# Designs tried in a protein design chat: VH-VL binders against q66k79r27to160. Part 9

Target 1, 134 residues: q66k79r27to160
Amino acid sequence: NPAGECHRPPAADSATCVDLQLRTCSDAAYNHTTFPNLLQHRSWEVVEASSEYILLSVLHQLLEGQCNPDLRLLGCAVLAPRCEGGWVRRPCRHICEGLREVCQPAFDAIDMAWPYFLDCHRYFTREDEGCYDP

## First folded at step 4 (VH-VL)

Design B7 (framework fv_sotevtamab)
Fold by ESMFold2-Fast, scan of step 4:
Structure B7 (fold): chain C 134 residues (1-134), chain A 124 residues (1-124), chain B 112 residues (1-112)
Amino acid sequence: as target 1 above (134 residues)
Amino acid sequence: QVQLVQSGAEVKKPGATVKISCKVSGGTFSSYAMHWVQQAPGKGLEWMGRIIPIFGTAKYDPKFQGRVTITADTSTDTAYMELSSLRSEDTAVYYCARGSDTYEFWGSYGMDVWGQGTLVTVSS
Amino acid sequence: DIVMTQSPDSLAVSLGERATINCKSSQSVLYSSNNKNYLAWYQQKPGQPPKLLIYWASTRESGVPDRFSGSGSGTDFTLTISSLQAEDVAVYYCQQYYSTPTFGQGTKLEQL
């Protein structure tokens, strides 16, 4: 019963949770994140200077009105991942796959590939591993 | 912490052009919107336009669209606002402000860091 | 343009009492797809630039005291200061970012 040990959920890394301060992600369904993020960035300044963050900003503007508006929140799940109870949580792979399918025509129209850091097999996990919907 | 430092006060004659600079230090410049806001003496705030430096493309309020030009130099982390065909009604404090993100159509959902302001006086 | 109208134009409140400032938009600033209101509140003290207090209608900016709160949805919004402090004397502006950004005319808050 009171063992003093908390079992880590599947697909979660032990982490120290901090307040979510990336205002770009203020409308995420969670209030806490951690460093390093899923891309191994160690601070907010590193995230903001990253090619992934810049790419997400570019894609959001280029795909305005032509792709699911959830693309930004999907990026937030990787750049400022959900942190709960001392471990980082991974977003659901099927959400990523569904969004990629919806966005495919818009990406094709601008002759761009789906971003590598949002590859649905990299940072996203299955429901049976405790994923969350971003 | 991020700071925005603007160029000094200007006195101009009607019909002249003014160009104000806004230098960013201590944080990210290229991927955030840089906004310009006008405040006439004793009046409220008027949004003039913004630029997202990495794209190099500016958006303007229709009220200023024919007279304002906003540019950015990513090598020096500096944004500029040029206002032409000045008239007495353009006498105001001009602020630069950094947007909080670049994902929304207007480049931010708030302006989190502001410059100290630049007073431009237009008189005959 | 979406027109933002604040009320009252000026307000005097005693220290420790509640201050309430209202903001009305000419069109809804609620985006149905994400259920977010594209509305921010700023504080401006004499001789200083504006300071962001609230965004998404009710989310406090980092470092803003919890006595400041935002509420409302669609076209009617409220900024509340639960217990006025001397340093809260300022002009307050609402701003929409649903379309081309526009500000309210401002509400001057003074100590009674």
Scores: ipSAE 0.000, ipTM 0.544, lowest interface PAE 12.4, mean pLDDT 83

Design B8 (framework fv_sotevtamab)
Fold by ESMFold2-Fast, scan of step 4:
Structure B8 (fold): chain C 134 residues (1-134), chain A 124 residues (1-124), chain B 112 residues (1-112)
Amino acid sequence: as target 1 above (134 residues)
Amino acid sequence: QVQLVQSGAEVKKPGATVKISCKVSGGTFSSYAMHWVQQAPGKGLEWMGRIIPIFGTAKYDPKFQGRVTITADTSTDTAYMELSSLRSEDTAVYYCARGSDTYEFDFSYGMDVWGQGTLVTVSS
Amino acid sequence: DIVMTQSPDSLAVSLGERATINCKSSQSVLYSSNNKNYLAWYQQKPGQPPKLLIYWASTRESGVPDRFSGSGSGTDFTLTISSLQAEDVAVYYCQQYYSTPTFGQGTKLEQL
């Protein structure tokens, strides 16, 4: 193994597309996703039991009137990522950054930090790298 | 014994706005979804939207989105439904209903307590 | 948009006999993760609001007589009244809550 060589997780590179079955994400602009997801969850049962999914559900209810509905769709892009033609599609970093800016006062009001799994530099990519708007 | 009491019948002209109240007594209000359902004369039931009072978050059916506003006042245990740009097709009985579950579900697994209904007539 | 279709539109049944009402959804309302059907049944009498009878396709609401039962899974559901009583004459609606709620068109149950 060459020194300094990096390799991305499988969910970040190529994927086998399956039907999108997560009810919370049924209104997403796509119908196919993949396992493992970007957080390395291997099934819908694991996703729904995850702290990330529970947090997203709570935040969606608390913040929907203040900073979207786009927060839920942003979470769906990570928990049930868009899969097309055997490739996982990553959402645009600038969309994440813009939403975080709009939502910051609402997060401050409930004394909560922006979630780590939605850190705009973790699972989001640049427009010139083929990202999509979730 | 939870009871929902709605405001009285309304007669409106086309283009007007109507606002209906639904007061909850004898039970918990804030953590239960409050739904609004339309029933035109001789027709079936159509879901309009719901609010979870403790969060102040409302969701609407796309058919009514842009014309319906659902709000809640947790200090008086009252939910409101405002429908704007009224047309003759909006003539209906409007029901408020409480979800049979708490805020854990977006749409509740059922609506177990219903108001008596409010007849809104839209005519020239 | 999940479309709910009931059959028949109207049904006449003699007192003491079995009444069966069907409901079909345009897509599955069975959630694979929790194995629950997001389906409810309501009864509505003239001049009254609807009354919840059954939720999760087969769970009876508190206070609902045991002659009412729900069955089915996925896209095909049935409401059964094992022995019709006079007070059961009403319109019956199925409703999905898997996504944005939608109701069936209703089935009018009359006494023969």
Scores: ipSAE 0.000, ipTM 0.544, lowest interface PAE 13.3, mean pLDDT 83

Design B9 (framework fv_sotevtamab)
Fold by ESMFold2-Fast, scan of step 4:
Structure B9 (fold): chain C 134 residues (1-134), chain A 124 residues (1-124), chain B 112 residues (1-112)
Amino acid sequence: as target 1 above (134 residues)
Amino acid sequence: QVQLVQSGAEVKKPGATVKISCKVSGGTFSSYAMHWVQQAPGKGLEWMGRIIPIFGTAKYDPKFQGRVTITADTSTDTAYMELSSLRSEDTAVYYCARGSDVYEFPYSYGMDVWGQGTLVTVSS
Amino acid sequence: DIVMTQSPDSLAVSLGERATINCKSSQSVLYSSNNKNYLAWYQQKPGQPPKLLIYWASTRESGVPDRFSGSGSGTDFTLTISSLQAEDVAVYYCQQYYSTPTFGQGTKLEQL
């Protein structure tokens, strides 16, 4: 972008906050999110129609307590990330890594791979970068 | 309103296989959990398993695992339950039931719409 | 596997009187993350499929009369019919869905 040549691009985490309207995420500890989300979905209607949201909505039922129950809230932090003061907060990578470790035997038991949208190295950030603990 | 219509009664010999259908009409099929429940004569209810058609993954009670197969056909809005290696103890009414929409949270195994039941008799 | 035990196996109640049915789970069905009890109650009349009455231990299904109420948490649950009507004669089942779903053995409610 020529207009951006001598200026820092807008921070990746800067955003306009909107009300959290996703039903599966109604018990999250925050009330505001942003669009596009971390997967580049442009509205809450698009998120609700996505395979990622459908999968998230059934994961706790499929695994039935054989895995950390907060897996759903981890997914919410990716699909409807916390937004406060005009900044989006990416979820903590170490929380993702801990949940994957605890949940891996349960996923293996049903012959299912850890979901790609929860890859701990894609949408998650480090604690020293101000990550959100879902 | 939404209805679940099951296939008719069956009489089978020990060792045979039975396949029961459950057709959903008047409502959405693919995003709802579809359950199968067994009720032996004069006895209570036993959950056999369920499928979420859009996801395609079935889950079974360990008691039936290996003999039961639950499938769904989204083009015809029909769920199926196939039970193999039939024994006299499998004589029962089999119900299909619709659970929660996966878009509702928290979703549950609260089954709000039930089929009329299919009697399967296993006799020599 | 969570075992569900109902009590009593059968009871007889006069019209207009209170009926109480108990259900006990072998382990807690309270999910700490959402503070919900994964418990449902069903009514089954002879020759009919079960009908959902209550889910989440205390939430009444649409169309179910308000004389039906559910209470309890963790391992001990109660279904109450505040004023019995003739149409309430049926077998009642509790069901947990915290893990692989299991039903209680059923309680037969008769009119005295």
Scores: ipSAE 0.007, ipTM 0.562, lowest interface PAE 11.6, mean pLDDT 82

Design C1 (framework fv_sotevtamab)
Fold by ESMFold2-Fast, scan of step 4:
Structure C1 (fold): chain C 134 residues (1-134), chain A 124 residues (1-124), chain B 112 residues (1-112)
Amino acid sequence: as target 1 above (134 residues)
Amino acid sequence: QVQLVQSGAEVKKPGATVKISCKVSGGTFSYYAMHWVQQAPGKGLEWMGRIIPIFGTAKYDPKFQGRVTITADTSTDTAYMELSSLRSEDTAVYYCARGSDTYEFPYSYGMDVWGQGTLVTVSS
Amino acid sequence: DIVMTQSPDSLAVSLGERATINCKSSQSVLYSSNNKNYLAWYQQKPGQPPKLLIYWASTRESGVPDRFSGSGSGTDFTLTISSLQAEDVAVYYCQQYYSTPTFGQGTKLEQL
């Protein structure tokens, strides 16, 4: 109702913010997330049982010490996205692209593809659209 | 509530092997890191190693490598710690503890649930 | 490996008074990408397993009274009990989880 300065960022969807319950993401720079997440999972129990979460964990194990350690935090930005002021926030595409480039030799070494749910054109957005750095 | 229940006290002779169990009840087992910690009488805490049950991946502190083996059985929600070539200096309380729901790097936070401990006495 | 050193080895504090325990790591446990310190504090009472009090250097575990607080960053950390209660008599351990986990030697807190 009021036409104030509390305007929705261009790349954010309206959401109800809840406490971040997913412990694997407890070291994220934010304390609130939302459900459904960017993959349309409806609860943190569903996230923990998902193929995306299991894949992220497998890749993290196989690439430990050979890839940028930020891979887990990038996954958290999709599986337990940042929620602020009633809006779900999308992480920056250039952060995803930079990490993919750094990790490419390690993925090639184990003959694995970059995960589809972390495809930098799916859940990531541009700086001019108000993205955040995970 | 999630709780960890360990097997009972053991008395072993020098040179023997001991295997102690840690059963998880009231919650998820497979996704948590299961740690083993040694505490000699009147002494502090020493990390021995951990396993992530879903992957079967174990890591050990170099001080215990070669004598300790940590395993997990996801069908019974039980983690095991086997210590071989026992000597009197191994007399201690052994604790199992779960980590976060993370699969390792970096450890997200400390060990939030602990077993009651198992006293292992090595004497003849 | 990262060596954790606590000070003092023991201290005695009167009920209602402030208790302070220090912990020093041989190298930084601050992870620059998330600006978090990989440092936990545990309480152990006689005959009981350790209990997690604080993680991320300053975040209280659920159910831990607010008289317990953690502070510090990098290599120097402090656990503070603002008003000692009789039930707080215990041994306190700091622990890093930045790399292979290591514990401090422990600080025994007694009632004066």
Scores: ipSAE 0.006, ipTM 0.540, lowest interface PAE 12.6, mean pLDDT 82

Design C10 (framework fv_sotevtamab)
Fold by ESMFold2-Fast, scan of step 4:
Structure C10 (fold): chain C 134 residues (1-134), chain A 123 residues (1-123), chain B 112 residues (1-112)
Amino acid sequence: as target 1 above (134 residues)
Amino acid sequence: QVQLVQSGAEVKKPGATVKISCKVSGGTFSSYAMHWVQQAPGKGLEWMGRIIPLFGTAKYDPKFQGRVTITADTSTDTAYMELSSLRSEDTAVYYCARGDYYWFGEDYGMDVWGQGTLVTVSS
Amino acid sequence: DIVMTQSPDSLAVSLGERATINCKSSQSVLYSSNNKNYLAWYQQKPGQPPKLLIYWASTRESGVPDRFSGSGSGTDFTLTISSLQAEDVAVYYCQQYYSTPTFGQGTKLEQL
């Protein structure tokens, strides 16, 4: 509690930005990403072989209608996150929460749970923390 | 790097069925859609359909409705295209090509192509 | 189906000169939610399969020379070769993937 000068701490999410080469995410609103991604994958080969990537493909095929493009872009925000000016950007939690609510009946219809790696409290952040709309 | 290798040329009679294979090597078979494209002699490219190997789900252009069947065998990393009730107008080079399907279900640019298979239909 | 129409059907250009090929879609292939045009360009040489040059209307495929560029949006698209080289003689196709994929009829590019 003693009064003192406040300094900005080192950036937790600092990163080297590279070109977005994952074709599945080529329609994202950004052109640069980083490694490791939010799931700690180190390369495109690792991403494409991951269970999370495969699960998104399965879910997209089983879920038609309201969820499809938005669910894919949400997945891209985690697997190929937006990188700007040497910083990894986190997508908005409220977008994730809204999509989960809209998608719930479709997931229930196929007896599947919302994916853990898209848990809205894991990789998503608040508007007051500078989130972006994926 | 990834390569698509197709089966050899075929000569068929009208009314017959042809089945062409496309084997994927050097890349993840399940991560891509496998497309089939027809090119008649001296003509342009016509999309026939595609399969998502991971799910076994196929989509076809209505022009080939009821005549084309696209399948995949994930144990051998091979996609197949079967065209039935062959007509002389089906004489063409048939290409397999890989493209994005992953989460969106849309076909993106087809980045790797097989060498093509010539099918000749004559009496 | 979305109909793709290319112009001209054939084009003769001298080495070092600019080649321009146009492609029109019967419906917009711009997806408003991501602001991307679902359009690709391919090069095909005799006896060879097509080769992807450009996707998303203007993004060059890896390994494609920078003399190739794509432009346009919605229904009107252009492929430009800024300085023709001998190896560029080929047939060029545009393709939409906004809906069930369809190709243009092709433009044959010849050396003048």
Scores: ipSAE 0.000, ipTM 0.533, lowest interface PAE 12.2, mean pLDDT 82

Design C11 (framework fv_sotevtamab)
Fold by ESMFold2-Fast, scan of step 4:
Structure C11 (fold): chain C 134 residues (1-134), chain A 124 residues (1-124), chain B 112 residues (1-112)
Amino acid sequence: as target 1 above (134 residues)
Amino acid sequence: QVQLVQSGAEVKKPGATVKISCKVSGGTFSSYAMHWVQQAPGKGLEWMGRIIPIWGTAKYDPKFQGRVTITADTSTDTAYMELSSLRSEDTAVYYCARGSDTYEFPYSYGMDVWGQGTLVTVSS
Amino acid sequence: DIVMTQSPDSLAVSLGERATINCKSSQSVLYSSNNKNYLAWYQQKPGQPPKLLIYWASTRESGVPDRFSGSGSGTDFTLTISSLQAEDVAVYYCQQYYSTPTFGQGTKLEQL
């Protein structure tokens, strides 16, 4: 296809892409996202009020310098997922699993469990399904 | 226009506690990090800590941890800094400053709006 | 603790001339994942609170004149005033926010 952008990537959901306006995620490798996000939040107001966003902010503060901003970027992949060419992209499960292993000592030190919304089997997909590195 | 207004100058004895207020006017309070910075006479700036009012979480510099307590009252849009066990070395101007919105995470933007400063003098 | 060291401690520059202030961090404040330097510059005039000039090492704060610019990456940073104006006489501080925030000791800029 000469246009290229009409080709659907594997493991991609059709969506209308909008500008990434969540400043917490301004350093992501992409500039467009969509609503609803992977947690079915329908707007920026809903995302910012969500328990998942608040938890991610708390974890960023508690784990500064240990697995930040990789953990923050992983959260952004779920709360403000990558959207390109009209398709929502899902982040790689193996990146989630690797980060969880690296961050485990830091989570243990603060006596906290890995967040449920970042469970590597929920919103993350396999390499053979066209995942991306967040 | 956002303005931060701090409480007036204080004179304290060694061993006392001081509590300084910082009231936010003309803008959003709860979603912004509120920082406290110490500046001793003729010296540079030293970060003491910050609070994010919306989730009530405070973080302190290790040098002040154990003596400083930072709190926020979202009903009055006011942040507080309490410093206990005062020493002569704590004589300084104390500034409150507003950081970035929580969406940018603390420290990602810098401190853009500052209070006028509060002079605390600790003398026997 | 990341230690921030500025040089020089003071300098005097004539009106219209270039002023250069350096800042060195004891460890890198560049985060490899986002390629951003967690560094800010502030201006403080006598009797006044500090004013934010630059953040992300090189992004100018709204309302700050074009003559102010920031550069550098990793551990070595520079604040440049391309053409000194009388109102620029102040103490300048660099600040890292990669970890718990720390400031440089300050550079006093005077007019010749």
Scores: ipSAE 0.000, ipTM 0.534, lowest interface PAE 14.1, mean pLDDT 82

Design C12 (framework fv_sotevtamab)
Fold by ESMFold2-Fast, scan of step 4:
Structure C12 (fold): chain C 134 residues (1-134), chain A 123 residues (1-123), chain B 112 residues (1-112)
Amino acid sequence: as target 1 above (134 residues)
Amino acid sequence: QVQLVQSGAEVKKPGATVKISCKVSGGTFSSYAMHWVQQAPGKGLEWMGRIIPIWGTAKYDPKFQGRVTITADTSTDTAYMELSSLRSEDTAVYYCARGDYYWFGEDYGMDVWGQGTLVTVSS
Amino acid sequence: DIVMTQSPDSLAVSLGERATINCKSSQSVLYSSNNKNYLAWYQQKPGQPPKLLIYWASTRESGVPDRFSGSGSGTDFTLTISSLQAEDVAVYYCQQYYSTPTFGQGTKLEQL
């Protein structure tokens, strides 16, 4: 492949799966995650101290009943991504896009922008790439 | 080298069902997307749907949804396309094609194609 | 769905001359996360399946002659054949794979 990537054999991020210990994500559909996470945090302590985790907690409180719990689970897919059989899985971009559309009025009401770390083009992948519904 | 071999030409009556096979040899099957493309005589290419065998996930174009079923058998490295309630306008060459994708990452175009299967629907 | 529109529908080019085929998408096919355009070009000769020429808008598939080149970004793309050979007479299709795959209507390239 002249692109500098291995394009013919399927490639996936190799990872060591660990137990999902982030309390906020205890109701996720999976039990294992990995470090570094999709934001390159290396441990639970780093995740819990991150601006992304703090923002997700604030949004959970402010938007309770409007687009929670789906927004929280979307955040969990980035901060504590699904790990299966030694591979990291990415959540579906179309789920992110659909949730952003539903949540936009609620974000507008509190005068806040959609979080950059949940930009649907950053850490989310297409259905044809084997994404999962968080 | 990777090769896709499709089943032979079919002649069907209106209202019948056709099932076309596409066997992958010489390469990886389960973790690639297997697409099906219709080409009516003298016309362009029209995507029908695809399956990712390792995930068991099939996706269809709305035009064919309800009439098309795409399946895969990872034990035989074979993808299938079944089209029901055939009409004369379904007369076409049907191609299977492999689309490379990276788990959690980038996708590429359809790099390996089958030879095509002519399906003729006539009374 | 993303609609792909090619221009012209057909063109005739003399041997050794440059051929240019255009493709427009109804929405951007540039993925901001990796800065890649999810656009491919195919060549189809009579009685044969399509053959992948270019992916990522500008990356040439292995074994494809260097006279074929792709350019463009976002919504506007071009396939260029720098010096037409007789074997290049074919129908050319652009295709996006940013979302559910869609093809352009095709451009028939003939020798003048």
Scores: ipSAE 0.000, ipTM 0.509, lowest interface PAE 18.3, mean pLDDT 81

Design C16 (framework fv_sotevtamab)
Fold by ESMFold2-Fast, scan of step 4:
Structure C16 (fold): chain C 134 residues (1-134), chain A 123 residues (1-123), chain B 112 residues (1-112)
Amino acid sequence: as target 1 above (134 residues)
Amino acid sequence: QVQLVQSGAEVKKPGATVKISCKVSGGTFSDYAMHWVQQAPGKGLEWMGRIIPIFGTAKYDPKFQGRVTITADTSTDTAYMELSSLRSEDTAVYYCARGDYYWFGEDYGMDVWGQGTLVTVSS
Amino acid sequence: DIVMTQSPDSLAVSLGERATINCKSSQSVLYSSNNKNYLAWYQQKPGQPPKLLIYWASTRESGVPDRFSGSGSGTDFTLTISSLQAEDVAVYYCQQYYSTPTFGQGTKLEQL
């Protein structure tokens, strides 16, 4: 549900950067994130208990090698967004759109739709708004 | 075709606890949301809560939070709804219903329903 | 909570005639990011569980006759039965799933 607890968009501008503690995201190209994340989770414990994080872990297992392996990193960009110099950088919408296109046959093969929390129009921003490319 | 088969009618005394089962027959269980809905005699439908069995994650309507517990056993394709501290106002038909396919990331509504379980709370 | 209100509470319609049921939500159930209305319609016959007819406000569930249609957006929704058949006598419920699911109070459709 888009108005549910985990789906409320945070004000993602000025932020306090903390160490990235999610094991699933340990190989991201950045080492710092912030809370609340883009899904309004307030701590890494809340993230790890979330349906979105569990889904990301399952998708990593089911789709690894069958679609672009960046799907996990795309999810990490939403659940543990890049934080630099006290600012949250939202991931690029065009990267989300490109990845969805690449992954569509693999999702179709297992009869799954693209995850709602990775809807490219929700937490992703345009290049001219300073998005980062995961 | 997918069917949801619920446990039989229950008669309970005030203050008791009831536990109703909902078994999925003929289809996928683990990755669909399983909802529980209450319908008091002559009244409409009231959502109680849901679980996503594959993750064991339950959510409840605030009205029932504290008295209701929804669980799932993926090894037997069965969801459960437990309601404690029963009152006469809890006399109702309780339905389980299959909701959104978790992987679609979209909420559909509830497409498959159990036959209902009548719970009567009386002295 | 989003409150769902149906109108009328009951109506009687002759076989072959059009039946119209309205549903209003206390808040918009249109999600701007995907342009979808999180609204469903159900049919319930005596002694039976509800049956899903319509989801996303206007999409018919598989196997539902095309005489059933849903319309509306935001806060105002309508379920239409273009030509009533005897088997359509039932109570109809709207339901939002934009937030914690809530149902309307139901509309009892009788044959005149």
Scores: ipSAE 0.000, ipTM 0.527, lowest interface PAE 12.6, mean pLDDT 82

Design C17 (framework fv_sotevtamab)
Fold by ESMFold2-Fast, scan of step 4:
Structure C17 (fold): chain C 134 residues (1-134), chain A 123 residues (1-123), chain B 112 residues (1-112)
Amino acid sequence: as target 1 above (134 residues)
Amino acid sequence: QVQLVQSGAEVKKPGATVKISCKVSGGTFDTYAMHWVQQAPGKGLEWMGRIIPIFGTAKYDPKFQGRVTITADTSTDTAYMELSSLRSEDTAVYYCARGDYYWFGEDYGMDVWGQGTLVTVSS
Amino acid sequence: DIVMTQSPDSLAVSLGERATINCKSSQSVLYSSNNKNYLAWYQQKPGQPPKLLIYWASTRESGVPDRFSGSGSGTDFTLTISSLQAEDVAVYYCQQYYSTPTFGQGTKLEQL
């Protein structure tokens, strides 16, 4: 990737698509994911025990309004990434950036920072790179 | 190693304003809370306020609200604390401190502290 | 504001003895959804900034000797030094971060 920020690791590896079994992500727009996920978790047991998954569960209880469901789906794009035809597809960076702006007052109200694993420059890519809207 | 470096000692007259800087090096600035803590001579620690640089949002203890302003410059990884209408009771060492990554799963207390800046308010 | 109260204000302990410092919050700092206590302990030596020792009430910061331990939940917390060393002479502060951060008044630990 030209910018380096839109890196798709591992670039040379094919992905094995499996059924999406994570309950928190059952309403995602896709039905297949892969392991390791973008955080290098290797199984559902590892994902469910992770601080990132627990954080999404906590945020579901604390955040008000429309920010909550969209944030959950954004998290799902990283913890249970979309897998199509043996390839991992990354969500759009501009969706992440827009949601961060909309969610800022809600995060401020609960005295919490935007999660690092959802940093818009880490796992998100540009529209011209084939990103999807989660 | 992450290090916080504060500006040097200041001597001010009552009614003046002081502005102290705190520069972060060797680690992440934008997504950590940057706190300011006052310690008067022979006294304990008193939280003044904090900023989360990525959001530009500052919160203050009511005791200092109206006199304290905390800002951050993400281009230089520097936080600032400005205290106005200085009184002799404001004579203290002022510390900046980095809060951990402000979320429930990994959040904790202030893990990295600046060396402190002595502000003396005298006529 | 959550008020943090430490006891005692000062104590003297002989080298090799156990030191115990207590901290009480005016309301619970236990977050029920994750069962974590938002309570930290700091050590401050003369002329130095505070140093984080314990967070989440009982988790030791990296590099902190294992003679330091934290315990308690809700409103009542304890910092224990199992065997006092000369370098442990300092003022100790508890601090809650459940809401707007507040510190206890400090406990001065001296060598007897």
Scores: ipSAE 0.000, ipTM 0.512, lowest interface PAE 13.4, mean pLDDT 82

